# VH-VL binders against q9nrl2r1430to1533: the designs that were tried, part 33

Target 1, 104 residues: q9nrl2r1430to1533
Amino acid sequence: GGVHELSAFEQLVVELVRHDDSWPFLKLVSKIQVPDYYDIIKKPIALNIIREKVNKCEYKLASEFIDDIELMFSNCFEYNPRNTSEAKAGTRLQAFFHIQAQKL

## First folded at step 2 (VH-VL)

Design pc (framework fv_pamlectabart)
Fold by ESMFold2-Fast, scan of step 2:
Structure pc (fold): chain C 104 residues (1-104), chain A 123 residues (1-123), chain B 107 residues (1-107)
Amino acid sequence: as target 1 above (104 residues)
Amino acid sequence: EVQLVESGGGLVQPGGSLRLSCAASGFTFSRYWISWVRQAPGKGLVWVGEINSDGSSTNYAPSLKDKFTISRDNAKNTLYLQMNSLRAEDTAVYYCARGYKSYGLYSKYFDYWGQGTLVTVSS
Amino acid sequence: EIVMTQSPATLSVSPGERATLSCKASQSVSSYVAWYQQKPGQAPRALIYDASNRATGIPARFSGSGSGTEFTLTISSLQSEDFAVYYCQQYSDYPLTFGAGTKLELK
């Protein structure tokens, strides 16, 4: 019964999930609804997967955690044209991430 | 620059068939869902149907199912609309329009449109 | 199918005025609504997507708002080039559907 203490990585993932621009990144892209996504994106990732990796202590270095978050944004910009709501949300969320990551 | 150019429109007799083409340039055609949208003279926009990036899946407006067939040739950057059993009510400008995928949807909105090709069905 | 109802059918306004165009969905479409501008003899041009985001190259005087079933397109200070027909479109469910359009004409 006590208050759980979150790691720095878990705290940062929670802040990303709570951000208004997180909606494209919460879960893996649906293969049924977006069938060509997995033909284009070879290393799919999303915030729920990153959070699970944090909870299982799979990130040994801050750089590994940062690399997975950056991969998520890179995938967004690779698949989605610059003028889409997905790409614009990604741009704003990535800027927010860069500010928060300075605390790591 | 992104360009979509429709062709193949013209005058057709009732009951006839016609094949429209849409030539795409300025973007990676094989990554995008493309729709056909028609507009009868003086009327509004009506979605005809769409085709996914690799051509393996299509969706159509229920009223146009089995009458029209959408296909694509990614090697030629070309989209097609096969129209059969044409009637006077099929008279319209036919546009091809590039769709975005939204997570949770096969097509989103249409960011680029061709100039359209006029199909007139009359005796 | 989801029916999109636009009102008014025709809106008469003068340059410099604010124009407000309405679009109502027969059931919730969340924010999956786009707006298009069409001038006579031309293809439609994307203005707004996801209810409120301006498409690339669209002037700041165009703004969209709404969610669920009620959506609005606002043109804050009308220019002479803005007289056209405006269509809303939902992409929440298939088939994709458009409103019947609002014609914006010179008073």
Scores: ipSAE 0.000, ipTM 0.569, lowest interface PAE 14.0, mean pLDDT 86

Design pd (framework fv_pamlectabart)
Fold by ESMFold2-Fast, scan of step 2:
Structure pd (fold): chain C 104 residues (1-104), chain A 123 residues (1-123), chain B 107 residues (1-107)
Amino acid sequence: as target 1 above (104 residues)
Amino acid sequence: EVQLVESGGGLVQPGGSLRLSCAASGFTFDDYWISWVRQAPGKGLVWVGEINPDSSYINYAPSLKDKFTISRDNAKNTLYLQMNSLRAEDTAVYYCARDGSYYRGLGEYFDYWGQGTLVTVSS
Amino acid sequence: EIVMTQSPATLSVSPGERATLSCKASQSVGSYVAWYQQKPGQAPRALIYGASTRATGIPARFSGSGSGTEFTLTISSLQSEDFAVYYCQQYHNYPYTFGAGTKLELK
């Protein structure tokens, strides 16, 4: 069964949310504040959405959970130039995620 | 200009229920998370909870999760707080406040607040 | 939950003086700290966000500093309209938490 994987996913999402660099990823990007975002990014996602999917038991494999987290980082790097505060936060949070994901 | 106007406060008996409303204008309501924040007379500010644009995610202060429910009606540009099993310690002015953007900086602070509506829980 | 501790509880100062208000977090909140001003009978008004950025329309005499666990709000050359209660807030972790406030009063 997947029970242990699901509780591990919840713990990891909570650790990501609590990280200093989670601020670009907590909520969906605002259309009003960033009008061109949804023209460029076709699969928007955020930690709140991923956490809800974990709670609804929508991830059957660790790879599906990891894919959604990686999509979140990929969207960040696709939209934001590497020298922006958003991209720098994403780089650090992704490194933290890769270390923590080794425990999955 | 951005405006948030709370209503629905009043005197409630202990154990009673009350629903507060917050009417938003001057911005695209369904682009923002909105919070409820309360303040007991002569005391400080206490965050109650927040709701995302499409109501798919609602976050509560742990001590209030079982008795309060946040909802919104985007067609009416209105936020709601349903309060059940009220006790004397729930007496407070209840504010709605707009969550700022998490994107392009450290903008998730409460950038606009309503005037508040007073809830008094007393026998 | 993260506890925000403000000091002093009350600060008595005269117009034209400098006021320095402290806010301490029980664990690191990065720069996710905002300051709000509240006058009697009114809603809070945002002054500073991101520890050091002034909100729109806020006079230059208000400045914020700090990161991690130690934060400061400074009001230079106090005006009569500045006598109010000031709250710090962290918005780094859920639940969002506020300090108990510092009351600025006339000496």
Scores: ipSAE 0.006, ipTM 0.609, lowest interface PAE 11.1, mean pLDDT 87

Design t1 (framework fv_iluzanebart)
Fold by ESMFold2-Fast, scan of step 2:
Structure t1 (fold): chain C 104 residues (1-104), chain A 123 residues (1-123), chain B 107 residues (1-107)
Amino acid sequence: as target 1 above (104 residues)
Amino acid sequence: EVQLVQSGAEVKKPGESLKISCKGSGYSFTSYWIGWVRQMPGKGLEWMGIIYPGDSDTRYSPSFQGQVTISADKSISTAYLQWSSLKASDTAMYFCARLYYDSSGYYYAFDIWGQGTLVTVSS
Amino acid sequence: EIVMTQSPATLSVSPGERATLSCRASQSVSSNLAWFQQKPGQAPRLLIYGASTRATGIPARFSGSGSGTEFTLTISSLQPEDFAVYYCQQYNNWPLTFGQGTKVDIK
């Protein structure tokens, strides 16, 4: 049910936010600091947006929640070369997410 | 209900220190930038700085850099604006406000505002 | 710093009439512009962001248009509660900057 599903999504987002490798994903990339980011990334998303959607009950299926988290990682790997600290953090956090998502 | 609640009015003397607060509720406090805006009596709005409470990333307007300190305590969902030594020219209404984001946008517009804290500095 | 200039400084209109407020940026801010309403003794209220997107709960009589350096806020059929000061704000460049405000006053 709905209440348990919301609690599960909220708990997972909290775990992701608290992870050491969450720093590239906490907030949307600044257009002022990284002007070309939004020319390349057409569907920007970050953990703060995903948490807001959880709080507003916008995810009707676990797959919709998983898709948004995967979009966040996909954006990271599309913009950032594999040898960057951002891409390395994304790789580790994505692996952590895949393990936790098995519970959904 | 999403809201920001600020501390009460302050009357201070030049040279005194002051720390005012802005408490968020009804949303994920660590997920949004909080900004501080000054409004001098009878004047318009001036941006002072912003903080992201999730990682304490802080950015100041050049006009306010070194004059104030912005901080946050995420355990109590509260942002702060602090002066080490007040001047009469600091007399103003101070607002805190949340910056807006959505999944399609990169908006740095202030969408939710505190009620304001009036600071009066006189001898 | 990008300078935001609003005109007119004061606009006198009657209830039920249309008000048109202008905001000009000293350099392009794309569509990264917001409009705020402030009544005496109150905090500002977000009306429009992204130059033309109405914020949640804002009546349809408020509309924004423009891009680049020239922006307009239009209030159709002014209501008594609309007499206030209006500010534009750019968020394209640091530092964030506001216009000096336009006061919409009763004629």
Scores: ipSAE 0.013, ipTM 0.626, lowest interface PAE 8.1, mean pLDDT 87

Design t10 (framework fv_ficlatuzumab)
Fold by ESMFold2-Fast, scan of step 2:
Structure t10 (fold): chain C 104 residues (1-104), chain A 122 residues (1-122), chain B 107 residues (1-107)
Amino acid sequence: as target 1 above (104 residues)
Amino acid sequence: QVQLVQPGAEVKKPGTSVKLSCKASGYTFTTYWMHWVRQAPGQGLEWIGEINPTNGHTNYNQKFQGRATLTVDKSTSTAYMELSSLRSEDTAVYYCARDYYGSRYGDAMDYWGQGTLLTVSS
Amino acid sequence: DIVMTQSPDSLAMSLGERVTLNCKASENVVSYVSWYQQKPGQSPKLLIYGASNRNTGVPDRFSGSGSATDFTLTISSVQAEDVADYHCGQSYNYPYTFGQGTKLEIK
């Protein structure tokens, strides 16, 4: 996609980052703080990585951008039990994302 | 501002089913999970289950699995709990409660409905 | 299931006294404990989440502490309006469970 799509991706990432429920997703999970995370999650990703990919024009299609955001949520739900603050934050942020993504 | 409105009372006969409602307002209904909790007269709180209004995903207390069914109607911002095969032991106040964001600090139920008193008697 | 046990079952305090309510989990729940205040005829109200974080609008005389299996709710200077049942609950593992409650009375 064009510059309009890239601007839309950047704006949406900024909205996600500023959301109260973004705290589990801002940066990659620390291997030091969570040693077993990378044994379970094969494709780690976070909002800072997605934003960097947007800035480097690495998304050619809106579907690729959406896939990375959905991967981030999928990783959250795979690693974190549903009753955790991380999983609950992920559920709310994902709902917000789905509403905003309709504008892409 | 946030409100969860429930009917005051329901009276049912043993062996029947009941469907209790919880109408939410003052926030975006789909962004918070909804819990259902009951309290028998003079007793403590008992967790029934929770539902994600975005996709309808539910988690249940095993004690109620198969008897309780949680659903939502996104168009009316209403959550429902259906309880089947009613017994006198199901007489209790039934609350809906919004799942608190909890942040990194832990999970909670930040807003509660006023509760529906379900009386199961013959 | 994780069993939450509260103590004492009931307590009568004089105005201005410090009151301490205890909650013990049968298994490690880290800090996934919340405290709720329930006044007669009313719905529960969230006081504390994540063991020690005060909910918005809750007076600073209420504080929570503890981790793992032992948790405490403290009211530093009890007021007449604090007459209520206090419930602790864990959200660490399914099913979510609550203690039996502690009744606080003013003498």
Scores: ipSAE 0.006, ipTM 0.587, lowest interface PAE 13.2, mean pLDDT 86

Design t11 (framework fv_nezutatug)
Fold by ESMFold2-Fast, scan of step 2:
Structure t11 (fold): chain C 104 residues (1-104), chain A 123 residues (1-123), chain B 107 residues (1-107)
Amino acid sequence: as target 1 above (104 residues)
Amino acid sequence: QVQLQESGPGLVKPSQTLSLTCTVSGYSISSGYYWHWIRQHPGKGLEWIGSIYHSGSTDYNPSLKSLVTISADTSKNQFSLKLSSVTAADTAVYYCARDSLEYGRDYYGMDVWGQGTTVTVSS
Amino acid sequence: DIQMTQSPSSVSASVGDRVTITCKASQGISSWVAWYQQKPGKAPEPLIYAASSLQSGVPSRFSGSGSGTDFTLTISSLQPEDFATYYCQQANSFPLTFGQGTKLEIK
């Protein structure tokens, strides 16, 4: 049950963090560096926040974990035009996530 | 494995510009968050010089009075430090470092460091 | 600027001893402290991030604790390879600042 599921979430988050394309997603977007981000994105999230939620046992269902990861990618594509390095990294990392998420 | 390597002249004359380069291998600069320059004066502690975000945005230590410029060349996977109008007080070991890829809302710790390069400022 | 003050500046200890080093921030920095170990002639190596999280590959005898302004690095049973200088760093805001260092010496 629950202990195995949390271990699986932690493994997947670690794999995402270590991926070359994780750089736009490691930390919350800085309001100082990108002040208009929080005017556009109403539900900000990043891998460090998701990892903290996993460690605090805040995900009760695999769907909740997957929803937070998908929200992270959705925010990336909503804020960043397709031709940006952020959007390109997001596209590759999301594809990697979909392959790894088959383990959940 | 990710490795950072500093390079530049070991001896610089007073009033000249110190130019150092950090070569990153095993990891792309554009895949990281921040990239930092730190120095250590002989027998003293660590001093943060400044950092560059992968997009090119820079942050500098105000104590250096805007004499510092950091830039990145993603095609060469390098980032560089220029410190103008150097004096004997700029004699130090200079390190480059990668911003930590784990934890923290705007957490600015360092997880990979170069070996350091010694710079002596003297006539 | 946030000032980081370490105590003690130096400590003499024996193998097997429990050693504690403290770091005080001049203002609240949440848990945003990193700890580094530096051996003579070498670059600093990360030990602890976010006040209490052990860096991968670092021995479990090292631990960190604290939040707000007061932080502690503990070595539970000192080993010969642990004689080095230790630095704390506030990772909260620019400019980044380090403590002055604590030199751990053989008694």
Scores: ipSAE 0.000, ipTM 0.568, lowest interface PAE 15.2, mean pLDDT 86

Design t12 (framework fv_nezutatug)
Fold by ESMFold2-Fast, scan of step 2:
Structure t12 (fold): chain C 104 residues (1-104), chain A 123 residues (1-123), chain B 107 residues (1-107)
Amino acid sequence: as target 1 above (104 residues)
Amino acid sequence: QVQLQESGPGLVKPSQTLSLTCTVSGYSISSGYYYHWIRQHPGKGLEWIGSIYHSGSTDYNPSLKSLVTISADTSKNQFSLKLSSVTAADTAVYYCARDSLEYGRDYYGMDVWGQGTTVTVSS
Amino acid sequence: DIQMTQSPSSVSASVGDRVTITCKASQGISSWVAWYQQKPGKAPEPLIYAASSLQSGVPSRFSGSGSGTDFTLTISSLQPEDFATYYCQQANSFPLTFGQGTKLEIK
């Protein structure tokens, strides 16, 4: 991607970060607070890591950016039972992402 | 230490274009923050004008969109505001500010502000 | 656009008093509220972010609370340097919008 694609990735990450349901995804899960998380989740990621990758121009294709966002949601649903506030927030934020990602 | 400094004319005539520059020191604008222009009319509150990312991506207040242009010059570490067809209603103190998008649990606002520059629109 | 309404528009208080300022959003904004203090002739200074988190260097007598549409800034024991105008700001969506301000004056 070009400058326009990088601006689009940045805009979308900012929109996700500012969404009401972003709170479980803003930064990596603490190894100290949730020690079993890293036994279950082998490829941890969060919005702050994705934003840093956007800023460093590490995404060459829109599909690579989308894959990292989808990995973040997949991790959420793998670790968190369906009835948790984390899983519910993830479901709503993922739906919002799917609508916005159609523009990429 | 990050510092923002506004500069431009203190007096502008009606119908002319107001041009202001924000110089950022101690931090590269290419490091991935949004920057904002905000103004404050005499005796009134704060009004957001618009924002820019160093790539040139901009967001404008819809009330000003047809009149405002914000641009970035990464080589000079500066942002600029142009407001066309000014009237007495554009008399205000103009601020530039850095958006502090911290990826902790929650922070969105403006963490570094310039001192402001007073602009008077008068014949 | 999300409208931010502050109350009261002005308040008179004495040193040592507890002061509360409220801010109401016209739509749900989660915790995406910042609070600023502005003294005459000076730029606004950040006080609170994410509704309840203190900006570094801000005295602990300042606190914020609320979520959704209703937010409060509290000063637990007013000091002479706290007399200023206070603004809330929603950071949920563009355009960014500020409350109209609350002027805190000496009684």
Scores: ipSAE 0.000, ipTM 0.554, lowest interface PAE 12.6, mean pLDDT 84

Design t13 (framework fv_nezutatug)
Fold by ESMFold2-Fast, scan of step 2:
Structure t13 (fold): chain C 104 residues (1-104), chain A 122 residues (1-122), chain B 107 residues (1-107)
Amino acid sequence: as target 1 above (104 residues)
Amino acid sequence: QVQLQESGPGLVKPSQTLSLTCTVSGYSITSGYSWHWIRQHPGKGLEWIGSIRYSGSTDYNPSLKSLVTISADTSKNQFSLKLSSVTAADTAVYYCARETYDSKGYWYFDVWGQGTTVTVSS
Amino acid sequence: DIQMTQSPSSVSASVGDRVTITCKASQNVGTNVAWYQQKPGKAPEPLIYSASYRYSGVPSRFSGSGSGTDFTLTISSLQPEDFATYYCQQYNSYPLTFGQGTKLEIK
């Protein structure tokens, strides 16, 4: 880790948040709207949580940051069938992430 | 406190390049998330032109069709806009602005320059 | 591009009135919406960010609400200094886009 890696994490989280396909990932899934989500997904995460971890300097290695982002996508594909708008958004955003993450 | 000040020519001829500079005081340009150029045409609303991040990466409005270049000079604590091949449609008040985020990670634009008027005319 | 549409385009009101301005995004922007006040000859002054958070120094009579595509700015008791043009802005997606503005005029 280090300051330069934290700057790169901040830049990437911002790019993810601003992407058109970030909408399923901005906040934790609502228990009211999706009551079975937390029965299926055991390690919930969202961009707002990842961003808070970046701001608190909780990522010591780039791999830890990447693991949290990948967990977010893994949760999306585990819960959402492939033809849903959520899964389609996740697929496009994950591809964007993989391109940008090569710079880390 | 933090201040942003636009500077540049008030009059530009058609087909020339418009060059504007935003001078930042009271805050390091590398400490903010991103720095933006926004313009307002006479009697109309606001149009986002583009931005530069603390890392030097830029984002541009696609409607300006590669006519825009934004750059930063961290040693002078400034960022600049170049708009090439200007026409009368580029007549506007040009603003620079800071974008950052609060302790909860919510985005906001908190500091704007006073604006500089640019007229494109022969 | 995300289109931001404000209504009304203009409103006439008296001091003490409750004024409501709405803003509709052409697609989901979450809560990434800001509101600005602009007086003639001056730069836009930030009022609200993230749909509902008030900027430091902004009077409590200004409040924002909404998420997704529908957003509202409310002035609970209009003061003389509040007569201005108000703009909404989405900053969820590039390019960043603004509403066309709502002019608040004295009745």
Scores: ipSAE 0.000, ipTM 0.551, lowest interface PAE 15.0, mean pLDDT 85

Design t14 (framework fv_ficlatuzumab)
Fold by ESMFold2-Fast, scan of step 2:
Structure t14 (fold): chain C 104 residues (1-104), chain A 121 residues (1-121), chain B 107 residues (1-107)
Amino acid sequence: as target 1 above (104 residues)
Amino acid sequence: QVQLVQPGAEVKKPGTSVKLSCKASGYTFTDYYMHWVRQAPGQGLEWIGEINPNSGGTNYNQKFQGRATLTVDKSTSTAYMELSSLRSEDTAVYYCARGEYDILTGYSDYWGQGTLLTVSS
Amino acid sequence: DIVMTQSPDSLAMSLGERVTLNCKASQDISNYVSWYQQKPGQSPKLLIYDASNRATGVPDRFSGSGSATDFTLTISSVQAEDVADYHCQQYDNLPYTFGQGTKLEIK
């Protein structure tokens, strides 16, 4: 369907995906490309996983959706030093998310 | 309207580097990811990596990590792939391809014509 | 890496016949699969994305189906212009990987 047929959560995920700073968050971090990631990050998540949960109606409350998005950012800042392109992208995208989440 | 223009062919010696170009037109260059994919003669397609032209952020296939470098020049709407330490096994057609940005995808909707890279001594 | 296996390697069909091409992923990739058509001497062209959605301008004789690990591209009535290699691609996880391709020829 169209955008008007999507849930508020799906619409917000689409907005996050389209943001220039979404690139570190689109898919789960590859074990092949980043072998030590899963030794450090115990609850991995990415926008594709969150979108699947939205599509399967797994979020009963807006707070559960927000918690998963915040977990994604928390993982980014835990793994990546502050001065990395990943951490900078995460900071900007998180700020964008906080503005958009006010609509929920 | 969307076009990705690549050089037709390049011939290089083993151990050298090559920098292949991909000039985009007909759309806003910074709104779409650019992928690089190669195809050895008679073989399937192999994904090398992707770049977000707006941020410069990249993801690489680990097989090419350290040898491939993806860059863009926003002023000319041109994407580049540099491949170093060339081997005869790098002989292939190299494609740039526009990523579909809107749908959380890694598939490509428009492809360049490809550059045939021949690595021989 | 996720391995994509296509079958058959090649096939020859008569005009108007229904053809089915298969693609198998080594692990669950949900519906994150696309199909490309590559005619001799040409670049790949997107046919199907998200397992079953036709790309803009693609004839309705092309359809995709499947989920998880098993995917199918169907051409309901093969035309002469359909002579090509067909490639499946997963984009569930990095690195994105392609199958080895299926070559379609007309008898």
Scores: ipSAE 0.005, ipTM 0.595, lowest interface PAE 12.1, mean pLDDT 86

Design t15 (framework fv_pamlectabart)
Fold by ESMFold2-Fast, scan of step 2:
Structure t15 (fold): chain C 104 residues (1-104), chain A 124 residues (1-124), chain B 107 residues (1-107)
Amino acid sequence: as target 1 above (104 residues)
Amino acid sequence: EVQLVESGGGLVQPGGSLRLSCAASGFTFSDYWISWVRQAPGKGLVWVGEIKQDGSEKNYAPSLKDKFTISRDNAKNTLYLQMNSLRAEDTAVYYCARDLGYSSGRYEGYFDYWGQGTLVTVSS
Amino acid sequence: EIVMTQSPATLSVSPGERATLSCKASQSIGSYVAWYQQKPGQAPRALIYDASNRATGIPARFSGSGSGTEFTLTISSLQSEDFAVYYCQQRSDWPYTFGAGTKLELK
């Protein structure tokens, strides 16, 4: 709980943003580039939104933070076939996240 | 020019084994996923499997997973398909195909260059 | 696995005519469809990827369209060199599956 958890969330989201495989996750998917995304994905989220929530102290527990990150990956795998560059980036970034999340 | 040349096909008896090769030239082989695709005489195309640029990941058609193994030697610019426990239904022309599906930044999902194929005949 | 169904199995057409080839997926696959042309005794040649993008060197008379489960390859003003078998392929999930092919033959 508290300040320690929020500091850990900030450190982890910064590491995710800096990772080579973060590119599909940095910002919300563009409706111009991907017109049907919002017809399929009902709870869109991205690292910039998660980082904002961390900075505003909106996560009370590590589980809430972890749920948002996992939702981001779940959305990626729901929309993007497993053989896409987006899904491959998501798989690698998710594995990195799971290693780092052991500290939470 | 980009070239893929398959070899190693031939006549093999049921239950036998065979190893196919695909020699790549004219491009950086280690930058591409490569697939094997087969085609029985007079029939359509059937995907066999694929291998990642560095060989660390392999995906197969489920029916072939336990009898076929894909590998690559990037130093030799060569792809391999090890085929075991062959049956008459494995008779086909086997193609190797270069895959753009895992390009950086955007998915392009297709086989842009194919070899000429090598014929495998499984018969007594 | 995702099943790809092509129709018709054979299409008889004359040079200068328009040919429309259909490909249907058993489930939604977005735009993740490629089309290939194969002539007798030859390896397949890439025509279209991501449903509507022409591969390098492919003439403008070839066009692809569709999304979800229904896809079309159109050849405007057929040329003699276009009589071949055409295959669609889904690239949405493993295993990658092909349709059984549509043969374009001279009427």
Scores: ipSAE 0.006, ipTM 0.581, lowest interface PAE 14.4, mean pLDDT 87

Design t2 (framework fv_iluzanebart)
Fold by ESMFold2-Fast, scan of step 2:
Structure t2 (fold): chain C 104 residues (1-104), chain A 125 residues (1-125), chain B 107 residues (1-107)
Amino acid sequence: as target 1 above (104 residues)
Amino acid sequence: EVQLVQSGAEVKKPGESLKISCKGSGYSFTSYWIGWVRQMPGKGLEWMGIIYPGDSDTRYSPSFQGQVTISADKSISTAYLQWSSLKASDTAMYFCARLYYYDIWTGYYYYFDIWGQGTLVTVSS
Amino acid sequence: EIVMTQSPATLSVSPGERATLSCRASQSVSSNLAWFQQKPGQAPRLLIYGASTRATGIPARFSGSGSGTEFTLTISSLQPEDFAVYYCQQYNNWPLTFGQGTKVDIK
């Protein structure tokens, strides 16, 4: 996108990073700490990667940006059982994202 | 302009403590891992460890576990490398470097994309 | 840990000649390999990542190839400013490891 879209994506990523429930999503899951993660999750992603893609102007459409954010939440719910702190954080952060994404 | 700026050269005696710094600017400091790399005089590069400033998660090379402490203060976008008791064998150039993720479809990985200018540490009696 | 071995230790070439540097991993690192250039008195500079992708601003004369355990950095027409030590680094496994370096001397 244009300067307008890049600013909007950057603002939204910053809001997500600052949210109390962002902790499971700040960086890619460690293969050493969670060895089976990459056997289960085939398209890993995290907020630091999404922010980098925004900074490199890699999102041509808002839908591509939204798809990467949704992939991040989808991975969370695929790997983590519903009763985990990760899944609960993901549920709350995803709801926050859906509200903010209405501005895109 | 994305930069990592390191603290100045240090001359110390064996047994003294030391803390050197690496300040990031021009990017989101809490969104990237910072690594520390040692280069002994006339030798190659040795990875020491990394820290994610957003949550202070640290990982050390087995050779450096227990020899140094890596920390960060995200309020001032600064990472640190510290020794409780220096040895003459710690004489080296120390670099900090930013680690970058790329291809998200194939799994995780990191490579160093932005480097600090280095801090020369000399430990002698 | 994965051991990275570079060859030759020192390479002397004339300006305009092709330089070929090798890097071998003790086990597969897929394409998760980077090449760095370090000039005397300076910090390392990223040249190549993902075994073959040039970093921003890196001249086209630098190219990387290989996957698995065998990797090559080629400088197609060596310039005087290419006098430097070149390091490979794997980022496939923890801990991250560097090769010992290849010193390129320009005649």
Scores: ipSAE 0.006, ipTM 0.605, lowest interface PAE 9.3, mean pLDDT 86

